# VH-VL binders against Protection of telomeres protein 1c (POT1C): the designs that were tried, part 6

Target 1, 144 residues: Protection of telomeres protein 1c (POT1C), of Arabidopsis thaliana (Mouse-ear cress) (a9jty4)
Amino acid sequence: MAKKRDSPKLIKIKDAIKLINQEVSLIGIVLEQREPKQCRNNDWICTLRIIDDTYPSPGLTVNVYSRTLEQLPQIKNHDDMILFTRIKMQTFDSGKRVNAACSRWVSSFALFEGEDLILHADEDTSAVFVWDGTDAPPASILAK

## First folded at step 23 (VH-VL)

Design Z2 (from W1 with heavy chain W106Y)
Fold by ESMFold2, look of step 24:
Structure Z2 (fold): chain C 144 residues (1-144), chain A 125 residues (1-125), chain B 108 residues (1-108)
Amino acid sequence: as target 1 above (144 residues)
Amino acid sequence: QLQLQESGPGLVKPSETLSLTCTVSGDSISSSSYYWGWIRQPPGKGLEWIGEIYHSGSTYYNPSLKSRVTISVDTSKNQFSLKLSSVTAADTAVYYCARETTFDEYSGDYWFDYWGQGTLVTVSS
Amino acid sequence: SYVLTQPPSVSVAPGQTARITCGGNNIGYKSVHWYQQPPGQAPVVVVYYDEDRPSGIPERFSGSNSGNTATLTISRVEAGDEAVYYCQVWDSSSDHYVFGGGTKLTVL
């Protein structure tokens, strides 16, 4: 397994914003999605603002890049959640603003529908556990 | 305290080469997040983008000027330069250098967040 | 080559709202940046990426972009807003920046 990398450790948005110039993996609720734009190189970008329970305001801006418009995240509901894997934390505007970039070569995302989801992850596994905040046991969402 | 300063001759004869240098202070020209651009404005007219350079030497040029334009960078001096050959009176303008910034290192969207004060170059015999 | 169309001038009374348009085919798929150029001065970016403001630009500057029209909106216009305003996009078919012709805002 010389070329295979370990599955990413999920962290909270509160901690991610301190890890500038590092790749992180995280889950959040999508609060806003801006209209897609075509980039200078003819790739596509859409801009999301996401939150979690540790960082409900102002939220984290994530710029998602793809080759085609159809490959961008297609957010359907205001309750939708997104898992990002290996997105790069950055600053801009002379260090005054923090965002993240989901590149089309290194990063990935997964969309999940749900209401009032509560997420846990073990950093030693390839799985993320999700449950709705009831007594029901957590469900894995990465193993598939 | 980023500052961009244009320098070079203010008067150039027709058919000669216009040559300008932009000196960058307060930031490094070698950042992966920036392009460094030249824009001009003939007196009383609008802005015209001339071209831009990345710190590695990669360039984009306005197609209408490309046959006459060379932009170069010297990272050791924190400078970039413009040469425009075969000038005519139509090349009389205020020439600005500017930094182009973005929110990440991918080739997404750029905008000019700092401009030099500009230098007037007059082409006359 | 991509064409951007701006009105040559707009006049508004102090305290009112100015709207400066930038027209282009399918400009809603492009990111639009707006620059303010006061008389005798270098341009300054006031809106980037359609609707975002750099630090130090007051909230009364805002932008929108959809369909074939991008708009810079300046609410509660002040005398100090008198300037020429340029929109800008990238033309990926020819790999170059295009500026609009500029709109002179006059505060009456």
Scores: ipSAE 0.759, ipTM 0.866, lowest interface PAE 0.8, mean pLDDT 86
Fold by ESMFold2, last read:
Structure Z2 (fold): chain C 144 residues (1-144), chain A 125 residues (1-125), chain B 108 residues (1-108)
Amino acid sequence: as target 1 above (144 residues)
Amino acid sequence: QLQLQESGPGLVKPSETLSLTCTVSGDSISSSSYYWGWIRQPPGKGLEWIGEIYHSGSTYYNPSLKSRVTISVDTSKNQFSLKLSSVTAADTAVYYCARETTFDEYSGDYWFDYWGQGTLVTVSS
Amino acid sequence: SYVLTQPPSVSVAPGQTARITCGGNNIGYKSVHWYQQPPGQAPVVVVYYDEDRPSGIPERFSGSNSGNTATLTISRVEAGDEAVYYCQVWDSSSDHYVFGGGTKLTVL
């Protein structure tokens, strides 16, 4: 018995960085993954830097939390993409620096290896489809 | 802009209580992003973390000092304080207060981004 | 408690690169912060979270951390870099911050 999956409302990184203390969903290319660290509460963190076409520099830092080391994103290639759902935009350093938190409870992520993806972009710039070559195309992943 | 200033007696007799106050100006001690810490440095020696306090009153203490240390906060005065009981000559040190910041409170990973100038406390008869 | 090991001193000529190490068991799973303390002054954080720099710290200060060793690297060392450098981590087994013993950088 299948449940219908809601499509997340995606936004671009340039807009996300202005939505401090709000949850956003976005997709980006992973430029950097820092080594995982153990948090005080036995959770794990890894820190990613991601970009999109609207924010190619310096990129957005996303801190990803998981219960175990194995549940952290396993980035293998420089062109891998990651979809984040309901990550929290925040600041530190007296508001001068922006990052995002992908929590264990309200957030999620999905990895797409660049070598394995077929991306569809139709003439309507409001949507990009991520398609893996099956007969069941995915829902829209872009937000306007 | 932000300034931390230690104050208190520079001389304390053995067996008495060392008491210091850190006055914070240029920022609010009640920010959820900060811990407020005490660090000491005996003359010619390295740094030793004493403990920290969150604005709600939650504390962590160095286990080597835990039985003798109390850190408290007074948000109405924008101050936090250190008391170290039963002092000996080994407690002679420069005492620093410092602000602890993080990139994300959930990580629990803090570093000391602003320090007071330090105050020497000598334990002597 | 968690032990951090730093060499007591490092000497370099002006313009050379200084590398100051901070050893600890599985320190690569810990966040390492580095502080500079010039003589008679309070410490100043120069690197946080292994490799990030606060505003105002020159890019010639850099950090790395993997395995059992974290390293602070200071390129094109200047006389003004003479100081004691401390690494710092959280010890989760005893719930306290630990500083290394400090490394005195001498610029000759």
Scores: ipSAE 0.745, ipTM 0.837, lowest interface PAE 0.9, mean pLDDT 86
Fold by ESMFold2, fold request of step 25:
Structure Z2 (fold): chain C 144 residues (1-144), chain A 125 residues (1-125), chain B 108 residues (1-108)
Amino acid sequence: as target 1 above (144 residues)
Amino acid sequence: QLQLQESGPGLVKPSETLSLTCTVSGDSISSSSYYWGWIRQPPGKGLEWIGEIYHSGSTYYNPSLKSRVTISVDTSKNQFSLKLSSVTAADTAVYYCARETTFDEYSGDYWFDYWGQGTLVTVSS
Amino acid sequence: SYVLTQPPSVSVAPGQTARITCGGNNIGYKSVHWYQQPPGQAPVVVVYYDEDRPSGIPERFSGSNSGNTATLTISRVEAGDEAVYYCQVWDSSSDHYVFGGGTKLTVL
């Protein structure tokens, strides 16, 4: 029950991987970050592998896109968490592979360092998320 | 079962136009996720990318060949084609068509996941 | 155009590990794709996006890419791995794909 505000509903990774061609919001622990790459269109991509308690293996690959290198998530610790909002689940390799795309158009992310509750907001998004480290869902704070 | 098959003359005279068609079966050429490319390989030499086409007709060409290359698509026949004008003996090669794939619509980078068998085109008087 | 450098040949005994390099300025910021071309056959992609394998490619094939060097590694080499291997990147300065010169793997 919302006050007509579009709030993202978090789902677990096990459920997200079944929602192909849909936008989902989820939180996970960052297990791996691959080196950033420049795309053909000169945007930047950073590929993350994330897990949660429902999907510890093999993890979900999330490709994060930005206009510039410095706008990519800056993963600092093994136990860092990341919240994704409105990322698109999809398949490739003739449906044999599943990944997610965090576009710079409609998606956003918020990074939580290890046991630190401080959020990192993506400059290209209109949303900032706060997570207090509890089981409670995160709260949305719209950009002023 | 995706299959790509090159067709066209195996012998072309110097100064004429090399013309090849790639017929795609088992998948639609109109998918928004794929580019369709041509690659060649002179006998005993390495691979050279010629160019690619998107189903809408948008193309990229190797700068070294751009002045002589036209790639086109016919979505109704599920085919794409290569024309290389003003050929010389240096254009003798095996010509491959290939599908270029990616992992999402935001990736601007592709790899060639299916290749045709290749067809040898000899340029000789 | 962007320059990719591969050694012309590599020889390994069966069961050993082959390492095929692809050098380029800041290639670590590019996505590298690797193709195997057996004699008389069309190429097949064995590694894409630096380190990922298409379905059906055995785990013996792996890739890495950092700094100025990308590497294709083939462990427990078999006679059937004998082929020419090509690396490939996109050159965004002139909007085209560039292949390396190829490395012929000989299994002794």
Scores: ipSAE 0.724, ipTM 0.851, lowest interface PAE 0.9, mean pLDDT 86
Fold by ESMFold2, fold request of step 25:
Structure Z2 (fold): chain C 144 residues (1-144), chain A 125 residues (1-125), chain B 108 residues (1-108)
Amino acid sequence: as target 1 above (144 residues)
Amino acid sequence: QLQLQESGPGLVKPSETLSLTCTVSGDSISSSSYYWGWIRQPPGKGLEWIGEIYHSGSTYYNPSLKSRVTISVDTSKNQFSLKLSSVTAADTAVYYCARETTFDEYSGDYWFDYWGQGTLVTVSS
Amino acid sequence: SYVLTQPPSVSVAPGQTARITCGGNNIGYKSVHWYQQPPGQAPVVVVYYDEDRPSGIPERFSGSNSGNTATLTISRVEAGDEAVYYCQVWDSSSDHYVFGGGTKLTVL
C-alpha cells in the first residue's frame, strides 16, 4: 500500500473550497458556532463557520463530530482560532453547497483562544505562526 | 426535474396486504447520499413516518409498525416499495414516498427534500 | 417515544409575523426540520437543521431552537402561507423520525 503523507500541508480556505472530496488542513477564525446537537447514533455535532484572510465572506461551514458533548470545541471568546487537520471537503444539495467534516476518526482540531494572539499559517507547510498581542509581538511557531 | 410517483391499489380489504411502489424519475435511486422513505397521513390527521431504505437494501422502520412493514428497493427499475400486512381501517391514509437528504452522512440526520404527490389507500370491506 | 407538542392553530394578520412553536424535552439538542403542507398537497421542507433554508424558500422563513422550544418564524405573512406546519426530529430512544401534531396557520 502507498505510504500516507507524514504531515499535512496547510492551505487557505479559498483554495480548500475547490478541493471537493479531498482531505485538507487549514486554520481559521471562528465566526459562529451553532448549538451542539445529538446525532442519530448518539454522537455529537457542532457546526462552525470559520474565515481566514483569503475567504472572509461567507466563510466555510465545518461540522465537528465527537463521542461526547464535552469533546466538542468550546468556543468562549470572540476571535478564537481553530486548526483543523485532515478534514474532508464535500458538497451537498446536488453540488450547490460546500462544507467540511471533521470526523472523530481521521480528523483533529486544536483550539487557540484569540484574546491577544494572532495566528498565521504557512500555506504550503505544517508550520503555524503565533504572534503575541503586544505592541511588538514576537513571531512564534505552534504545532498543528 | 426529480419526480417521485406512488402507484398501487387505492382500495384494500381488511387483513390483506397494502402494496405500493414509488417510481423515481430524473435522478438515480443508487446515490450513496440518500435514503428513500415512506410517510403516511390518515385523513384529517398528522404525518407518520413509516420507514426508510438505502439503495443497498438496508432499512429502518417505525417501531409501532415494524412487525407489519417491509420496504424494498429495485435499483434496476429505479423504484422502491412498501408492503404493510394485516391492515385495518386504522391504516386508511394518504401514503407518500419521499427522498431523504443530509448535509453529510456523519450527522446521521436527514430531512425529506422531495415528496411524491401522495396516494390515498382506503381499507374497507 | 419522544413527544413533540405544537399548538393546533395560529392566526395572524397579513403582513405580520407568525411564530409556530414545537416543544420537546431538550429539543435544543435535536436537529429540527419544518414542513409546510398546503391543503390537499404534499408537504415541502421550508427549514432544515433548525435554521437553514432550502433553495427557493423566501428569507422571511426562519427557524430557531433552544432549550425545550423550536420556533418557525414567518415574517411578512401572506395569504399563500396558509398551511399546516409540522416539525420533525429523530427519536434516538426508538430510532425513528417523529413529527409534531401540526399547526394550522390562518391568515386573517
Scores: ipSAE 0.746, ipTM 0.859, lowest interface PAE 0.9, mean pLDDT 86
Fold by OpenDDE, last read:
Structure Z2 (fold): chain C 144 residues (1-144), chain A 125 residues (1-125), chain B 108 residues (1-108)
Amino acid sequence: as target 1 above (144 residues)
Amino acid sequence: QLQLQESGPGLVKPSETLSLTCTVSGDSISSSSYYWGWIRQPPGKGLEWIGEIYHSGSTYYNPSLKSRVTISVDTSKNQFSLKLSSVTAADTAVYYCARETTFDEYSGDYWFDYWGQGTLVTVSS
Amino acid sequence: SYVLTQPPSVSVAPGQTARITCGGNNIGYKSVHWYQQPPGQAPVVVVYYDEDRPSGIPERFSGSNSGNTATLTISRVEAGDEAVYYCQVWDSSSDHYVFGGGTKLTVL
């Protein structure tokens, strides 16, 4: 049975890691991106490490799944930010490690490139206000 | 502590069926996170994957052995088994049972994180 | 069928760095796992998913994977590292786990 897609409530990574087997939404700065890999079911996976002010390096590992290579996050800059919606928190290595899964069925992501700063996220509309540090007004975008 | 132990006859005659059982202790075979596999190693040679089974009974087999291999699981005994029919001298090997693990429940990748000690099975008249 | 190619042997002096390669067509798009098998023992995973280490495996063990070659690197090699090392991948085209031929690491 397909789970109802609710409006995301953004939480900090430090709190997300406490919610094992739950779906969470969060924003992070991308520290690392592994090369895409093909999965057993022919999907593609991209592994990211993300941080926020509550969870420093090495950060939270998030596995992003897609049907095609092109649909994976395209990280271009070292300070790119990524919004995850409904990623599932998990444990592995016999419960010793925590990661998250951004599945193509349940989850979504939005990438903010460059010097963009997220100023606000609207939980109801999933709109994110981004500011690039210039004199231009903040822009609003929707999560993918 | 998770332990895997292979058991079965160490000698099998040609054309007969090799039968091995892997007993798992320290964890339930019914865990949704793992597959259970068989790997063999002929004397002085490399590793060869035989097949795997999920606790539900779903199996994958090495294409080269598929016609002769049957892997089954008994959750009540916390065991899974290997049958290899019509054996020849080429099937002489150390047989390992192993647990396959992954980093998540989705379409990720798997590796063998726990192995039995292996059991030598010799095919000889 | 998908094939993984490893050198049959690598020799290093204690304290030096050993590099064991695993060649495969577009192996960079596959997840490579590495196993250590001491003489007369069962294999033990030392690197999984190209570069990750299981708990208990020393930091001296590291991995990389790009293009057509994956590499297991063992720094500050010790006598106890003498073993046969195997790389392993999943071949999606045949639903088959494939092992390399193994590389015997000799510590001189």
Scores: ipSAE 0.814, ipTM 0.907, lowest interface PAE 0.5, mean pLDDT 92

Design Z2 (from W1 with heavy chain W106Y)
Fold by ESMFold2, last read:
Structure Z2 (fold): chain C 144 residues (1-144), chain A 125 residues (1-125), chain B 108 residues (1-108)
Amino acid sequence: as target 1 above (144 residues)
Amino acid sequence: QLQLQESGPGLVKPSETLSLTCTVSGDSISSSSYYWGWIRQPPGKGLEWIGEIYHSGSTYYNPSLKSRVTISVDTSKNQFSLKLSSVTAADTAVYYCARETTFDEYSGDYWFDYWGQGTLVTVSS
Amino acid sequence: SYVLTQPPSVSVAPGQTARITCGGNNIGYKSVHWYQQPPGQAPVVVVYYDEDRPSGIPERFSGSNSGNTATLTISRVEAGDEAVYYCQVWDSSSDHYVFGGGTKLTVL
């Protein structure tokens, strides 16, 4: 019988940076995307820097891996949001730097355009919910 | 704090085996984040990558040297070693050991962040 | 195997900007690392992952990489910057690190 893999809870970036060697799920605004690079195993990487209201500077670096260039996030707008599921928090440079890895095996991401979409995220994050003003929106989504 | 020190004979006869050891101090060779590499530089010439080893014993070698190169690791001594067989005068060079680092376990993108001081090995009769 | 092309030498006056190029087919899709080797010394990484700087390397050192050219830029060059500079990439066709031939920076 296959083991159920526990999904990490949605966490704010300030809390995520304390959870080293753990998988987390988080949402942020994409501040930067570096040009994609081919890895030596022929996978592709793009490097994002994301923020939320709890961690607006310097932001969190997230390295996103895919098998092909076309599967990398296609960031189009300055205010695009990205939801990451099961990304691994880690350190490098002798523990002095923190980043996250979105692996192609266990992690996933979803892009959301602009400020017009209000969404409600859960652990099954492939679905997008739109709040139309009839219910109180979830505080975690509204906080950035 | 991290230091790498090459050791071994400075003179090797043609057709014999060049053997060097790199001793790592101030960090563990067993980290999953690092490869451990050998690079050489003939006098007055550029850098040539020889190969690398992961602490588990997995290796990559420069294809031009692969038939003559063995890199090994001894985690209990915090050391890794180079053997280059059947040497000729063309193998005279400064030999460096170096640590290769990255920013996560999924990256195949490594760079050499610490180097030994290098040791000259002369191949001559 | 993958070919990296560097100019053999670059000469600049103190206070000027040195630009050291590393040419290769589609090098903009490769991660480029740069090493400084002062005379008689071991190399030191000065830029990694195209544009990132290790702790202790002055902000005067920067990198860029697009298309077929990666560039190491040294602003406000000082006499202590005289060295040979090497670029490095991975050659996936032969599973092997490749260094460029090196560029000797001379501070006039």
Scores: ipSAE 0.711, ipTM 0.848, lowest interface PAE 1.1, mean pLDDT 85
Fold by OpenDDE, last read:
Structure Z2 (fold): chain C 144 residues (1-144), chain A 125 residues (1-125), chain B 108 residues (1-108)
Amino acid sequence: as target 1 above (144 residues)
Amino acid sequence: QLQLQESGPGLVKPSETLSLTCTVSGDSISSSSYYWGWIRQPPGKGLEWIGEIYHSGSTYYNPSLKSRVTISVDTSKNQFSLKLSSVTAADTAVYYCARETTFDEYSGDYWFDYWGQGTLVTVSS
Amino acid sequence: SYVLTQPPSVSVAPGQTARITCGGNNIGYKSVHWYQQPPGQAPVVVVYYDEDRPSGIPERFSGSNSGNTATLTISRVEAGDEAVYYCQVWDSSSDHYVFGGGTKLTVL
């Protein structure tokens, strides 16, 4: 019996920020992307700010880590959406600020470009729907 | 409020060992979020990083000083220390201890967010 | 060894904008931090991670970093901004922190 990998439940950013030191999965619209940087440990980092309907500008800061520059999110448009799986919520600045880390080992991301609208299914399902804005019905994507 | 305070002799003879201690108050050195560093500044000159220590005892040193520098931590006293051996007049400086912070545990990108007031150490015969 | 280059001095009139540059090879791929050191005082971080401000630092302080140059910008400069400013990075090739030579900001 294939252990139904319990697809992590997607949560809204407003709720994610309350779950410090926990791993969460969420979807957001990319508001800002900083230039990639090389970290002290030689990894690469891409810092994103993401928003959703529950968490407006300036948004949640998510640090995405990769071994190579090419593996970082390639944000092309300001309206791109990104799905994060198992990112770790954290605090910094002596607990005054919240961010999240998308680590190479635990976390993953999926980027959706253009007019793709990601719709959250029922709060009880981890199903993600992608809609391209056409008359075609949204396609369901199972969150890994 | 976090405070760092340097302590030690203000005068050291050439060839001797400079020893300083940084006492941390308001936060624990055992926190996994921080490194603890030493920076010096010769009179009228710029800043020079000496080295850092993690609460586990892991250290990084400035390559130019590595052979003469030892940094240690005493978590029970909430202190960390600097030893610089074989000092010369070139080691005369204001010595600062500082806390290194980061935005997350994965980056390894740190900056010095809290500094001691600094202590002048003069190397003179 | 990795070297950060700063102008020795910058002068600005009160109310004007000061820009202090920090040059380094491919510094745009590094995180740059900036410190303010008033005369006779310890340094204080004013900008970290290129452009972020610590709590308590006025919005007048901002930073940018691209290519081979990082820049600290101080808008609406005040007399109290007179200090030496240092940029700082981590050099992975030598595993140590590198400071710039410092820039003396004079408020005229």
Scores: ipSAE 0.821, ipTM 0.916, lowest interface PAE 0.5, mean pLDDT 92
Fold by OpenDDE, fold request of step 25:
Structure Z2 (fold): chain C 144 residues (1-144), chain A 125 residues (1-125), chain B 108 residues (1-108)
Amino acid sequence: as target 1 above (144 residues)
Amino acid sequence: QLQLQESGPGLVKPSETLSLTCTVSGDSISSSSYYWGWIRQPPGKGLEWIGEIYHSGSTYYNPSLKSRVTISVDTSKNQFSLKLSSVTAADTAVYYCARETTFDEYSGDYWFDYWGQGTLVTVSS
Amino acid sequence: SYVLTQPPSVSVAPGQTARITCGGNNIGYKSVHWYQQPPGQAPVVVVYYDEDRPSGIPERFSGSNSGNTATLTISRVEAGDEAVYYCQVWDSSSDHYVFGGGTKLTVL
């Protein structure tokens, strides 16, 4: 399968689900986290369901992979936000369903507590800032 | 629509080789999304996985059968086959071919989403 | 070898809820798939990845998995649900697909 590398620019979930076999970056609110599972290759998988204002239901399922349990997303609150970079959009169930893979090799994620606003400044610099809506200036963040 | 059909002799003598072919229609075996597997079920018993093959020819076998099992794929015919050598009465079963699918290829977690109707193979002298 | 344990049989009246368990050591860390096999027919997957349902499978079928037990739940059981149900996992230690022994669901 030929995959296309998408821009580091953040896109909305409603648009991401249209970009099958492409790598995308997006941010969402975590609605659900399944119990971690061990994969066939002994990696660990954590399945998240995330939403945004463009795709509030049913949400996008994102499978996050890691070598250890500790490296998986540690969701503390139901309203936590997660930034994904270069996750691969996929289909399954004979193309009837869409999910995404956050692989150890290509993708990364960053967790934010609460309802923080993510400001994507420039596609070229891939600079991302987090703003909590207060008078404090936005803080620069790096994807993990 | 995807269909799988088992074919081969319904009777095999002890010590001989059981040989079955699964013909796949409605989808290509060469798809990177799927494995192709064999499962058997002795009369009145449960399901037993025999093995699987990827279109590249990579195989996994049930450890208990590994020494006797060979699974092969013929992409040109859109078929994959099972050979089980040195059969005994214990190998009498309905044999199913099936497609294996996954929710995510990175997980390596597969299940059997399409099955043939199965073919009874009886081992008897 | 990894072993999946199912009760040999479960009986329910029509309209009731059937629960079929699949026991395995730390099965909660494995993905469990469930198959329905009507008499004389090939198996059909009814639940995959613990709790997901294939297209075409009624919402009456659901699954859960935690600890050492996975459970297939069939609500509002119908006569047509009478079948043998199998759980299945992958055992990474032996690179082996393992099926449970099967549970015969009888609709009374």
Scores: ipSAE 0.843, ipTM 0.933, lowest interface PAE 0.5, mean pLDDT 92
Fold by ESMFold2, last read:
Structure Z2 (fold): chain C 144 residues (1-144), chain A 125 residues (1-125), chain B 108 residues (1-108)
Amino acid sequence: as target 1 above (144 residues)
Amino acid sequence: QLQLQESGPGLVKPSETLSLTCTVSGDSISSSSYYWGWIRQPPGKGLEWIGEIYHSGSTYYNPSLKSRVTISVDTSKNQFSLKLSSVTAADTAVYYCARETTFDEYSGDYWFDYWGQGTLVTVSS
Amino acid sequence: SYVLTQPPSVSVAPGQTARITCGGNNIGYKSVHWYQQPPGQAPVVVVYYDEDRPSGIPERFSGSNSGNTATLTISRVEAGDEAVYYCQVWDSSSDHYVFGGGTKLTVL
């Protein structure tokens, strides 16, 4: 297991949507990835919609920014999972809509195949466990 | 309930300066979330973007009009304005002011979510 | 300056589906916004960021954008949908917004 003080604290999406202007870390299932767009500053953006068991609808929109197109998340299956570290929760449309920003500098993501892996966070939401579904002990990972 | 209202002369003589003001009510023009824009539509024709201003005074202008256009903001009156110099009959149009919004300022991706009613300005001797 | 091409008119029977296109080189990498302008009225945004709907816009309005074509789709068309529809993008080479020429939707 990774050291708890070094690991990102994970929260559920239902709690994240209340933490406006704060950085959060979370895991979700990717339901939707939209076609990438070029920003005015020549960075790239793609827009994901993710869910978890606490927030299956409408899902959370996460805008992921990168310097290059190939650095954007490459979702292979609609059930793939993504771990976000230090994404910023924000609102728009006069506070009526919530999204999150995965910046190039303070944020990161890690992508996992949904069919091949079982993901578990401990009750403190300070570690992510991944295993292949065998009797072997779960492996702890950190997002890069 | 946000409202935008254009005001100014409906008739302008050739070679003079067209001057319009947009009064914003129900929201603050100083919000960091918005740009404020001018769009025009000649009678029977399509929409043409004129330009936009941020509350700090930063502007973007349509290159076809750039040499003749000035957009300014007066945050104390919650207003922004358009001046178009050296007008000709080709500048006859309905002029709209509009608010521009985004889902995230970093993207730089804005659209016009509220429009004024428009005001016809005729350029004629 | 970036060129957007829209057909000047589209006619559709009530209850059918209207498709209004907006053509441009690599428009799939641009965000496309769509505006409805009823006769004698100011425009109203009906789709933003290719496919998102503002509050108050019915689900029968939808958008798509890929390659060189963005499309506004209006299903179950009603007489009240008669209007001119404009697409809009940002032209990064000249730092300005461009609108398409507009498409008049006629419900027959």
Scores: ipSAE 0.707, ipTM 0.827, lowest interface PAE 1.0, mean pLDDT 86

